VH-VL binders against Collagen alpha-1(XVI) chain (COL16A1). Designs and how they scored, part 4

Target 1, 182 residues: Collagen alpha-1(XVI) chain (COL16A1), of Homo sapiens (Human) (q07092r50to231)
Amino acid sequence: GFNLIHRLSLMKTSAIKKIRNPKGPLILRLGAAPVTQPTRRVFPRGLPEEFALVLTLLLKKHTHQKTWYLFQVTDANGYPQISLEVNSQERSLELRAQGQDGDFVSCIFPVPQLFDLRWHKLMLSVAGRVASVHVDCSSASSQPLGPRRPMRPVGHVFLGLDAEQGKPVSFDLQQVHIYCDP

## First folded at step 1 (VH-VL)

Design L04 (framework fv_levilimab)
Fold by ESMFold2-Fast, scan of step 1:
Structure L04 (fold): chain C 182 residues (1-182), chain A 120 residues (1-120), chain B 111 residues (1-111)
Amino acid sequence: as target 1 above (182 residues)
Amino acid sequence: QVQLVQSGGGLVQPGGSLRLSCAASGFTVSDNYMSWVRQAPGKGLEWVSGIYSGGDTHYGDSVKGRFTISRDNAKNTVYLQLNSLRAEDTAMYYCARGDYSEYPYYFDYWGQGTLVTVSS
Amino acid sequence: DIQLTQSPSSVSVSVGERVTIDCKSSQSVLYSSNNYLNWYQQKPGQAPQLLIYYASTRESGVPDRFSGSGSGTDFTLTISSLQAEDAAVYYCQQYYSTPLTFGQGTKLEIK
């Protein structure tokens, strides 16, 4: 699998604060600078059609006031090939991807547990015609996902981007990984 | 060396106001969650209020709407503004440092305490 | 709100003896691998001091005679080979859920 902290150069970005608690894990605080790289540098052959995205994250009070992309890969025209959007008002995640027929396919996962100002492990799995979200070690939530276009190594990868203004979103991270076998 | 030095407090009548101060040295208050915890004479500890590293605040139900926690980063000081004081607010007030910026696992350093007495 | 209940409310023991203080939580305070349960010591006229965090980890500078155990809802603070300076009120505290809550305290007296 792929360590996105390294592929998106988070450790080498001076504007990303690195917080080391002696009794806890290393924490990366996003929001001060855009987190983006050309897709070809992150996923040379494009994001796999089947994958698992795993994050250990913490959403802050200010993050609760925004609708934003937690993770997004765009096409050459800037439209999402795939996006995982946080809807702070509805307390949900929306997965959206380009469908085979040109329209977007999407599914929504209620995740009110992510909005408690605490650390959570979040796993998004995409396999076949199903997307699943796992929060912590609890039960998985699965939703049908329509047929998608193959992912392409074009456009840009984003982590923590405001959907309306394109500005960086502040939240905390411990890990971000993509696995090709969900 | 980490120190929290408190000031303010005293005797006030019901309905009165006081501002408590907690001056920090040896660390930056904006890097940690900071909290106020009170203790009525001869009673146990009660969490009152907290301020996250990012500036967001929260309060215990007994003080919501009456107390305000704030921070002056230039002075490296945390404040608690007490308004509409009641006899039940009589307590020793401690400022305490959370070990973490957003979610304190514990309070590792405490100020010496400031006594607030509300009496007619 | 999570309620913490300590027992006993007070205890009198002699120097050199072992004492145990229990803390029961109305809900589990276990998240992932950590129990969000702390123990504090408060000597007369002083601010509280952290003794134990994550239910069983001693804070730096705390003597070996203090130990914490338990998981989920049932926690114990143990003081072995009690010393006169250990006379204090002991509090458990949780940070699993807001509001942060403390137990009512256990007064330890040396006879």
Scores: ipSAE 0.000, ipTM 0.461, lowest interface PAE 16.7, mean pLDDT 85

Design L05 (framework fv_levilimab)
Fold by ESMFold2-Fast, scan of step 1:
Structure L05 (fold): chain C 182 residues (1-182), chain A 117 residues (1-117), chain B 111 residues (1-111)
Amino acid sequence: as target 1 above (182 residues)
Amino acid sequence: QVQLVQSGGGLVQPGGSLRLSCAASGFTVSDNYMSWVRQAPGKGLEWVSGIYSGGSTHYGDSVKGRFTISRDNAKNTVYLQLNSLRAEDTAMYYCARDVYEWGFDYWGQGTLVTVSS
Amino acid sequence: DIQLTQSPSSVSVSVGERVTIDCKSSQSVLYSSNNYLNWYQQKPGQAPQLLIYWASTRESGVPDRFSGSGSGTDFTLTISSLQAEDAAVYYCQQYYDYPYTFGQGTKLEIK
């Protein structure tokens, strides 16, 4: 796999705050500016059809966004190829991807444990017709996911984007990684 | 190098309003969480409110709906708007730098708020 | 809300002695190997100062005679070889969840 912090240029972006912790890893604070790059720069062959996305993150209390994209890859027209959406009201994640017939396929994962103002390791894996979410040491939650269109190296990759207004969303990150064999 | 300079306290009647200011130097308020903590005369500490980078806010149960925390990034200043003040709100009000994962490492000198008729 | 109870409420000791101050939390403040409990010192007429975070880590500039210990719900601040300048009120604070809460304080007087 590979490190999205480097591919999204988070270390080179002056608007992203770097917070030093003497007993822990560097903390990146998002929200002040959009985190986005052309898909071809991040995933030259497109996001693999099977993958695991791993984040070490902290979600803030009382964000003003009811729904927002934690991770999203768009197509050439700006529509999502795949998105992982945070629903702050329901305390859940929704995975949505373009289906083979042009309609979207989706599944929802309850994750109330992410909304406790603490650091968590979150893993999303997509393999075959199953998507799974694993938080910390909890058991993986699996949901069926319909057949998807192959991902293409077009459009843009986003981290932390408000679904309604397209504004950046504030949350904290230590790591973001993609693995191609989940 | 790091300083928090407070202003805006005073004597006010019940039902009145005050705005407290906390001007920061030596660091940028948007790089850290900022909190307000109060202390009634001769009593202990009570956390009142916090503001995060990006503007997300939080309040203690006793002040929800009456107090509003805000900041002006251009002035590097944090504010606490106190509305519908009660005698029980009489306290020394401190602003503090709220360092992510650690706690309140720098405090302002305090601003006395007295609610009395 | 998380409640913190300190004991004793006040203590008087002589210079050079050791003192311990206890703080009990109504629920665990342990997350991922860190205890989110802090200790503050407040001298008369002054703002509080952070002494210890993560239950046992000293803040920069704090003398090594101050030490913190404990985990989960039971915590202790120890001051060895007390000096006259240590006369103050000491507060524990949980930094685990909102609303942040403090213990009622322990007044330390030097004879």
Scores: ipSAE 0.000, ipTM 0.472, lowest interface PAE 16.0, mean pLDDT 85

Design L06 (framework fv_levilimab)
Fold by ESMFold2-Fast, scan of step 1:
Structure L06 (fold): chain C 182 residues (1-182), chain A 121 residues (1-121), chain B 111 residues (1-111)
Amino acid sequence: as target 1 above (182 residues)
Amino acid sequence: QVQLVQSGGGLVQPGGSLRLSCAASGFTFSDYYMSWVRQAPGKGLEWVSGIYSGGSTHYGDSVKGRFTISRDNAKNTVYLQLNSLRAEDTAMYYCARAEYDFWTGYYFDYWGQGTLVTVSS
Amino acid sequence: DIQLTQSPSSVSVSVGERVTIDCKSSQSVLYSSEDYLNWYQQKPGQAPQLLIYWASTRESGVPDRFSGSGSGTDFTLTISSLQAEDAAVYYCQQYYSTPLTFGQGTKLEIK
């Protein structure tokens, strides 16, 4: 697996506030600066076709963003190859990926439990034609996902990006990992 | 070491067309958002158009439908095709790179020398 | 669209004096603790040069006498001790939303 805090240079970005507490883990407060890198630097061969994305995060109650990308990999044209979108109004996650012919395939996961102002561990798993979301110790929620295009090492990786304005979104983070096995 | 070298421009009649070029060197061209900014004689700066590393584009309202921005990452060059030119399009046209990405909100840290476009009968 | 208004439109000062240029935005350009505002310097016959980005961060190679301040809708560029080479037009620019917009410019002349 990969530690995305390292690959996205979060520790080296001075505008990202680091909150150290002897009683708990290091907290990274995002939103003040863009969190993005060229895809080839983060995933030299592109994001694997099968992967698990694991985050330990805290979503803030008060935000002006209606929808925003928690995680996104763009193509060479700046359009999403894959995105995990937070809908703060509906309290859901939408996974969207380019289909084989260029149309999007997507699935939606209700996750109201993420919006309680507490720390949560979130796992997104993509394998074959199924995507699954797992929050903390709750049961995994699985959704069918249509056939999609192979991921390409082009474009950029983003973490915490407003869907309409393309600006950084504020939330707190402890860890981000990608695992390349199902 | 970062360099943007512009070419094209000149005198053209209303309704005419021109193609501007901006050749980049000294950086990884495909990592940057490229933009065109114009300045009419004695006036201020006006953003015209921008293009992401992969080809997605944005245009200012005054040029939408008439101008086309494009890029060739293999040649490290950004282009601006000007069609249906009007007298009010007369300006010095600058190409500029945006540090990292337009949507992540950096800035125009390097500019070309400018290309004069004059639209007159 | 976001409109930026600069004041004054022109100013004439002597070498060694302090000068301030204001930029007012028609709406806030503050997003997630960052102000999406830049300052540029343009000398006669030359392309613009970046001075300040993120409202207050000085570009590499820019002299310490230049500083930016402000947040939200009200921004100021300050030159603490004016030098002859500072004669130029100064522009603020927002990149909070498209279309990108510039202020009308402030012409700084040396007496």
Scores: ipSAE 0.000, ipTM 0.458, lowest interface PAE 17.3, mean pLDDT 84

Design L07 (framework fv_levilimab)
Fold by ESMFold2-Fast, scan of step 1:
Structure L07 (fold): chain C 182 residues (1-182), chain A 120 residues (1-120), chain B 111 residues (1-111)
Amino acid sequence: as target 1 above (182 residues)
Amino acid sequence: QVQLVQSGGGLVQPGGSLRLSCAASGFTVSDNYMSWVRQAPGKGLEWVSGIWSGGSTHYGDSVKGRFTISRDNAKNTVYLQLNSLRAEDTAMYYCARDSYTYGEDAFDYWGQGTLVTVSS
Amino acid sequence: DIQLTQSPSSVSVSVGERVTIDCKSSQSVLYSSNNYLNWYQQKPGQAPQLLIYWASTRESGVPDRFSGSGSGTDFTLTISSLQAEDAAVYYCQQYYSTPLTFGQGTKLEIK
């Protein structure tokens, strides 16, 4: 796997507040500036067909009235190749990806556990025609996901983007990794 | 039968505003990607803005902060709001359907164009 | 941004002749076996029309005399037997990276 904190230059971005806990992991506070990099820099060959995205995060109270992209990879025209959307009203995650036939494929995961203003470990796993979400020590929730187009190393990767205005969304992050063997 | 019918152009002074409309029939704009492409008189084509099916918007650097793309799903219409217009914004403005959803990655249908003239 | 340069800027040819228009990209537009390069035709007073996408795939309804070739950075549009109705400006366009960009255009005139 690889660490997206390093790939997205979060440690080198002055607008991202670094909160050092003497007895705990470093906390990165997003929202003051866009978190984005060209896809070629983050995924030189595009996002793998099969992967696991692992985050340790804390969703803040002001995000509870929004829908926003926790993670998104766009194409050359700026449209998403894949997105993981937080729906704060429904307390769910929606995975959406470009389908083999040009239509989008998607699936929805109820995750009310994430909306308690506490730290959680979230894993999104995509393997074959199944996507699954695992929060903390709970059992994985799995959904069918249709066939997808190969991911291309074009466009940009985003973390924490408002779906309506394209503005940065504030949340706290300790860890974000991609694994190619889910 | 796919059609894009445009309206809303005209003559304005520098600093003025216009709203361009692109009414679609034969498909649903909320299920598709839509773009605006402009062409200055006697010159080439320039992509200016796009809106994806999920509502996210993108802009070319020359218009960012001044132009806003939007849609009205009930009217099946895409809009381009032009603010703080400059002489160099004078162009024919086309709306176009992006064939991304159909696997072609191109602009497969175009509106007839709307002329915007910015002059003092 | 990706810059597309077309050559020639203009050309005058007779009906029945073969015409080639070149488009050179400042960066490769090849990914996953597809070249993200499109060709459009624009007749005077009309909106552009899609001719070819993915460098070589002809759009539905486009006559067989139009063909596209090339890969990576160098692309060619060929009209094998020119008809009077083909008088137009031709544009290449890349769909590889935002912002989307077009070549400057090639004006094709019939003698």
Scores: ipSAE 0.000, ipTM 0.482, lowest interface PAE 16.5, mean pLDDT 85

Design L08 (framework fv_levilimab)
Fold by ESMFold2-Fast, scan of step 1:
Structure L08 (fold): chain C 182 residues (1-182), chain A 123 residues (1-123), chain B 111 residues (1-111)
Amino acid sequence: as target 1 above (182 residues)
Amino acid sequence: QVQLVQSGGGLVQPGGSLRLSCAASGFTVSDNYMSWVRQAPGKGLEWVSGIYSGGSTHYGDSVKGRFTISRDNAKNTVYLQLNSLRAEDTAMYYCAREHYYDSTGYYSDFDYWGQGTLVTVSS
Amino acid sequence: DIQLTQSPSSVSVSVGERVTIDCKSSQSVLYSSNNYLNWYQQKPGQAPQLLIYYASTRESGVPDRFSGSGSGTDFTLTISSLQAEDAAVYYCQQYYSTPLTFGQGTKLEIK
């Protein structure tokens, strides 16, 4: 596995506020600057076909009533290869990925527990034809996921991006990790 | 009328190179997915490469790193560059248009095929 | 890679008879009630022609005597009341994942 805080240069970005937490890990406050890097720098061979994405996050009140990408990798033309979208009106996460022919395949995970203004650990795992979401110590919620296009090391990785305007979204973060063996 | 006209085949020595062309009429290649499928003499079909409408490319494992698919939108033509050719690459090479969705969902099939271009690798 | 295995490799039948061709996939090609499996016909000296997509849906202009069935890993192409023009090689093909793969083909000969 590897740390995306390092690969996305979050500690070296002056516009990302670093808040010391006496009861836990350092807090990174996103939203003041774009969080993006070329895909080749983050995932030299593209995002693995099977992976787990782990985040420790807090969704602020002003992200409610908004649709935005928590995590996204684009292709060379700027279209999403894969995205994990936060739908604040529905209190859900939607995983979308390019299918073999360019149409999206998707699955939806209800996660109302993320919208309580508290810290949560979120894990998305993708293995075979199944995607799963874990929140905190809960049991996995699993959904079938259709046939996908192989991920390519082109385009850009984004974290915290407004789906309509492409502007940074403000939320608080303690960790982001990718594991290749979910 | 949809038509795919192929050219560029021939006899080449092992280690050599060839470029195959597939000129389209009746539709725009950049609006469609295009593939190359080959068939060795007396054998079955093998998908070798595809280029999708957005420009992304895919390859079969046997040709990855040696073959390159591309297109010229102004000429409405798809190409397959064959490098480091081996005797086992001897085949009839077809270009085909890939039809990728319908009103009930998405699917992929090859609805129009070129006439084929013979590639022979021998010395 | 998904491997498709056809049986038989060849078959000889008379006009008016029924023939079945099987295609077995090494992995399931079923997702959301759709099987990503196509069937093609190739006559001597010609490029292949699409017969069936989504395992059981006939392409426009394909005669009713051609039908596809099966789900997941086991698929069958059936030709009822065989006609002389049906002499060809038949291929199954999966679209579930890249690389796209074909079965090895079944040669149908008419006596």
Scores: ipSAE 0.000, ipTM 0.439, lowest interface PAE 19.3, mean pLDDT 83

Design L09 (from L01 with heavy chain V29F D31S N32Y Y33D R97K Y99F G100E E101G S103T F105L, light chain T98D L100W; framework fv_levilimab)
Fold by ESMFold2-Fast, scan of step 1:
Structure L09 (fold): chain C 182 residues (1-182), chain A 118 residues (1-118), chain B 111 residues (1-111)
Amino acid sequence: as target 1 above (182 residues)
Amino acid sequence: QVQLVQSGGGLVQPGGSLRLSCAASGFTFSSYDMSWVRQAPGKGLEWVSGIYSGGSTHYGDSVKGRFTISRDNAKNTVYLQLNSLRAEDTAMYYCAKDFEGYTYLDYWGQGTLVTVSS
Amino acid sequence: DIQLTQSPSSVSVSVGERVTIDCKSSQSVLYSSNNYLNWYQQKPGQAPQLLIYWASTRESGVPDRFSGSGSGTDFTLTISSLQAEDAAVYYCQQYYSDPWTFGQGTKLEIK
């Protein structure tokens, strides 16, 4: 798999605050600078078509915009190849990807538990025609996902980006990994 | 590959001093926390001191005020200065690296023996 | 300080047997769905090496016969099919609170 803390250079970015306390894990505080890298540097062959994205995160009171991207990979023209969007108004996650015929395919996961100002472990898995979301120790929620266009190693990877203005979004992070290979 | 090479141990009288060194290679030294862990002969492991990548230092209660941890990022080396040594400080001393911003010890040095005896 | 107590203190078993080593913490080491507990193996004459972190995540290169389980205050290291090379002292360690503390160790001997 891929450790995105390393691949997106989070530990080496001075604008990302590192909070270490004796009663807890290392915390990375995002929002002061964009978190992005060219896709080819993060995923040399493009994001795997089947993967699990695992985050340990805390959504703060200041992240109640209508919609923002928790994770996104763009194409060469800057349009999302795939995005995981946070909708604070609906308290949901939307997975959206380019479809095989050029239209977008998507599915929505209600996740009101993420909006309680506490730490949560979030897993998104994408395999075949199914996407699933697992929060903490709860059972997985699965949704059908239409046929997708193959992932390409073009564009950029983003973590924590406002959907309308393209500005960094502030939230706290302990872990972010992509699992695709043994 | 990651290597931690230790030096500076030896025999010293009670009340004496020693400086232990741990030279690191194979990783970006300035980005990682470093720790010292000791083991008295035939006994278990005891965490002694840590220095975070940002320079803040932490000590176990048994050594606070007597030991000083420091680092030299230009030389990729972490040090432990041992002062006012006591017989109970006799131990094998290990330096160890944390993993990529997590608080567990993934690589350990070979150890250096400190013997405090009259 | 957090105290870790291991049991048994020593165990002698035959090759191929299953072994469990327990570690009990004086207070919870669970924070935000993560258990701040590691397991180390120390073979005679060698430095310790990391086996398991986050209570159940196996370090790269560690054989799959080693597994960790538990949460909060009660943790277990399991070796499912013991091999002669597994003769060692095993230590649990918490990194939830400074100072970091280790259990007293469990010596595993092969008959």
Scores: ipSAE 0.000, ipTM 0.431, lowest interface PAE 20.8, mean pLDDT 84

Design L10 (framework fv_levilimab)
Fold by ESMFold2-Fast, scan of step 1:
Structure L10 (fold): chain C 182 residues (1-182), chain A 119 residues (1-119), chain B 111 residues (1-111)
Amino acid sequence: as target 1 above (182 residues)
Amino acid sequence: QVQLVQSGGGLVQPGGSLRLSCAASGFTVSDNYMSWVRQAPGKGLEWVSGIYTGGYTHYGDSVKGRFTISRDNAKNTVYLQLNSLRAEDTAMYYCARYSEDYGYWFDSWGQGTLVTVSS
Amino acid sequence: DIQLTQSPSSVSVSVGERVTIDCKSSQSVLYSSNNYLNWYQQKPGQAPQLLIYWASTRESGVPDRFSGSGSGTDFTLTISSLQAEDAAVYYCQQYYSTPLTFGQGTKLEIK
């Protein structure tokens, strides 16, 4: 797999605050500016059809009142090819992707455990017709996922974007990785 | 700057009820995870209940169904309603704030409120 | 639930001596290179006060004589040169998982 902190140039982005805790890993605080790169630079052949997205993150108080994209890849017109959306009111994650006929296919995962102002490891796995979410050491939650349109290396990749305003969302990250063999 | 001032408590018979209050200053309680931690006389600390910024609540197994945590945003105060009290609930009850910036420790504690359940 | 066991349960030492208090976790509290373990000091008649977070990071205002060490399941709080004001009960606490749990405490008395 590969490290999205490197591919999205988070370490070289001045608007991302780097917080060094004395005995832990570097903390990256997002929210001051959009975290985005052209898809071609992050996924030269588009996001793989099967993958696992792993994040070590902390959702802050400001995120508890909004719906926002934790991860999104857009098409050439700015519409999502795939998105992982945080619904803070429902305390859930929604995976949405473009289907074969242009309609979206989606899965919803209840994840109330993410909303405790603490660090969590989150894994989203997509393989065949199944998407799964695993939080920390809890058992995985699996949902059926309809057939998707192949991902294309167009548009942009985003981390932490408000769904309605298109503005950056503040949250903290330690790790973001993509694996092609979930 | 940050202060938590507690009130309520007292002597009550088994089966009785009490409401504990925790008045905050220097910060907004709805912006922080707030918790109640108790300590029986001469014993250790036990986490009792918490309320998240979004209003979700959770409880330790020993108090679930009997205790209710709540807050009044206008008064900037957190409450713990104690119902169906038992002798085992006798303890000093502390209100504590979980740090917002890192969210990893109780950085502020109230002075404590004694609850005694005895006939 | 994660159980924290402290040793010794009590210790009596003279001013100027080194003191070590151990905390053992029933399972690892190491996550993404962070040890989710805190230490608190509680003086008689007072609320607990944070001493150390992240197993080894000293809270602002805490004297240099206090230090924390360890990783995973085994942690130690050390007071390098005991002062009279250090007489207190010391608690370790994990925040790796809910419910939050504390060790049973170690009572430190001055001879």
Scores: ipSAE 0.005, ipTM 0.460, lowest interface PAE 16.0, mean pLDDT 83

Design M01 (framework fv_modakafusp)
Fold by ESMFold2-Fast, scan of step 1:
Structure M01 (fold): chain C 182 residues (1-182), chain A 119 residues (1-119), chain B 107 residues (1-107)
Amino acid sequence: as target 1 above (182 residues)
Amino acid sequence: EVQLVQSGAEVKKPGATVKISCKVSGYTFTDYYMNWVQQAPGKGLEWMGWVDPEYGSTDVAEKFQGRVTITADTSTDTAYMELSSLRSEDTAVYYCATDYEYYYGMDVWGQGTTVTVSS
Amino acid sequence: DIQMTQSPSSLSASVGDRVTITCKASQSISSYVDWYQQKPGKAPKLLIYAASSLQSGVPSRFSGSGSGTDFTFTISSLQPEDIATYYCQQSYDTPLTFGGGTKVEIK
């Protein structure tokens, strides 16, 4: 797998605050600038059909009134190929992807534990027709996911994007990794 | 050393406004939320609200909405809590507090400011 | 809002006794309860975070347990310097809410 902090150039973006806490790892504070790159630079062959996305993150209180994309890959026309959406009112994550027949396929994961103003490790894995979410040391929650179209290396990758306004969302990150063998 | 130092005791008349300061030292002020907590005599701790000094955003408990204003001055590393339309029931010790170690609850507290509302 | 119901309101115990305080949340808060000690005239001090994690520098006689809605704070062998009021607090959602406090006194 590979480090998305590097591929999305987070360390080189001056508007992303780097907080060096003596008692913990480096913290990246997003929200002041868009986090986006062309898909071909992040995933040269497109995001694999099967993958795991691992983040260590903290959701701040002011995000609790927003519906926003934690992670999204668009196609050449700007439509999502895949998105992981944070629904703050329902305290859930929704995974959506382009379906084989052109409609979206989706599944929803209740994750109230993410909305406690604390650090969490979040893993999303997609394999075959199953998507799973694992938070911290809890057992994985699995949901069926319908047949999807292959993902292509077109469009853009986004991290932390407001679903209504398309503006950056402020939250804190320590780690972001993709693994191609979930 | 991480410290929060609050302004001194205040005596106010009913209907007045009080503004309490909380001076931060030993860490980057804009990196952490600053909370305000009220403790009336004979009562427990009650959360009033917090400010995010980086963006100036605030969250205020419903009981205090319309009367409390929480602000941060990043040029002086000072948080403020202003409470208006004071009543005798507002007589209390007021604390500022932050979760500096990030995984912990409120681990750094100011010494408290006593506000007495007297006619 | 999440309500924290703390019991007992007060207790008296002897040096060396095991002291137990409980908190009940009105909804599930996972492990996001913190415990504070407040001595007369002083600001609260964080002792336990995330239900069971001991804050650095805090004596090992203090411990916490529980998850979901039911939480317990224990002093395994009460010392004279432990005379204080103890509070639980949920950090799961705003508004942040405290229990009513438990006053611990030595007989």
Scores: ipSAE 0.006, ipTM 0.499, lowest interface PAE 12.2, mean pLDDT 85

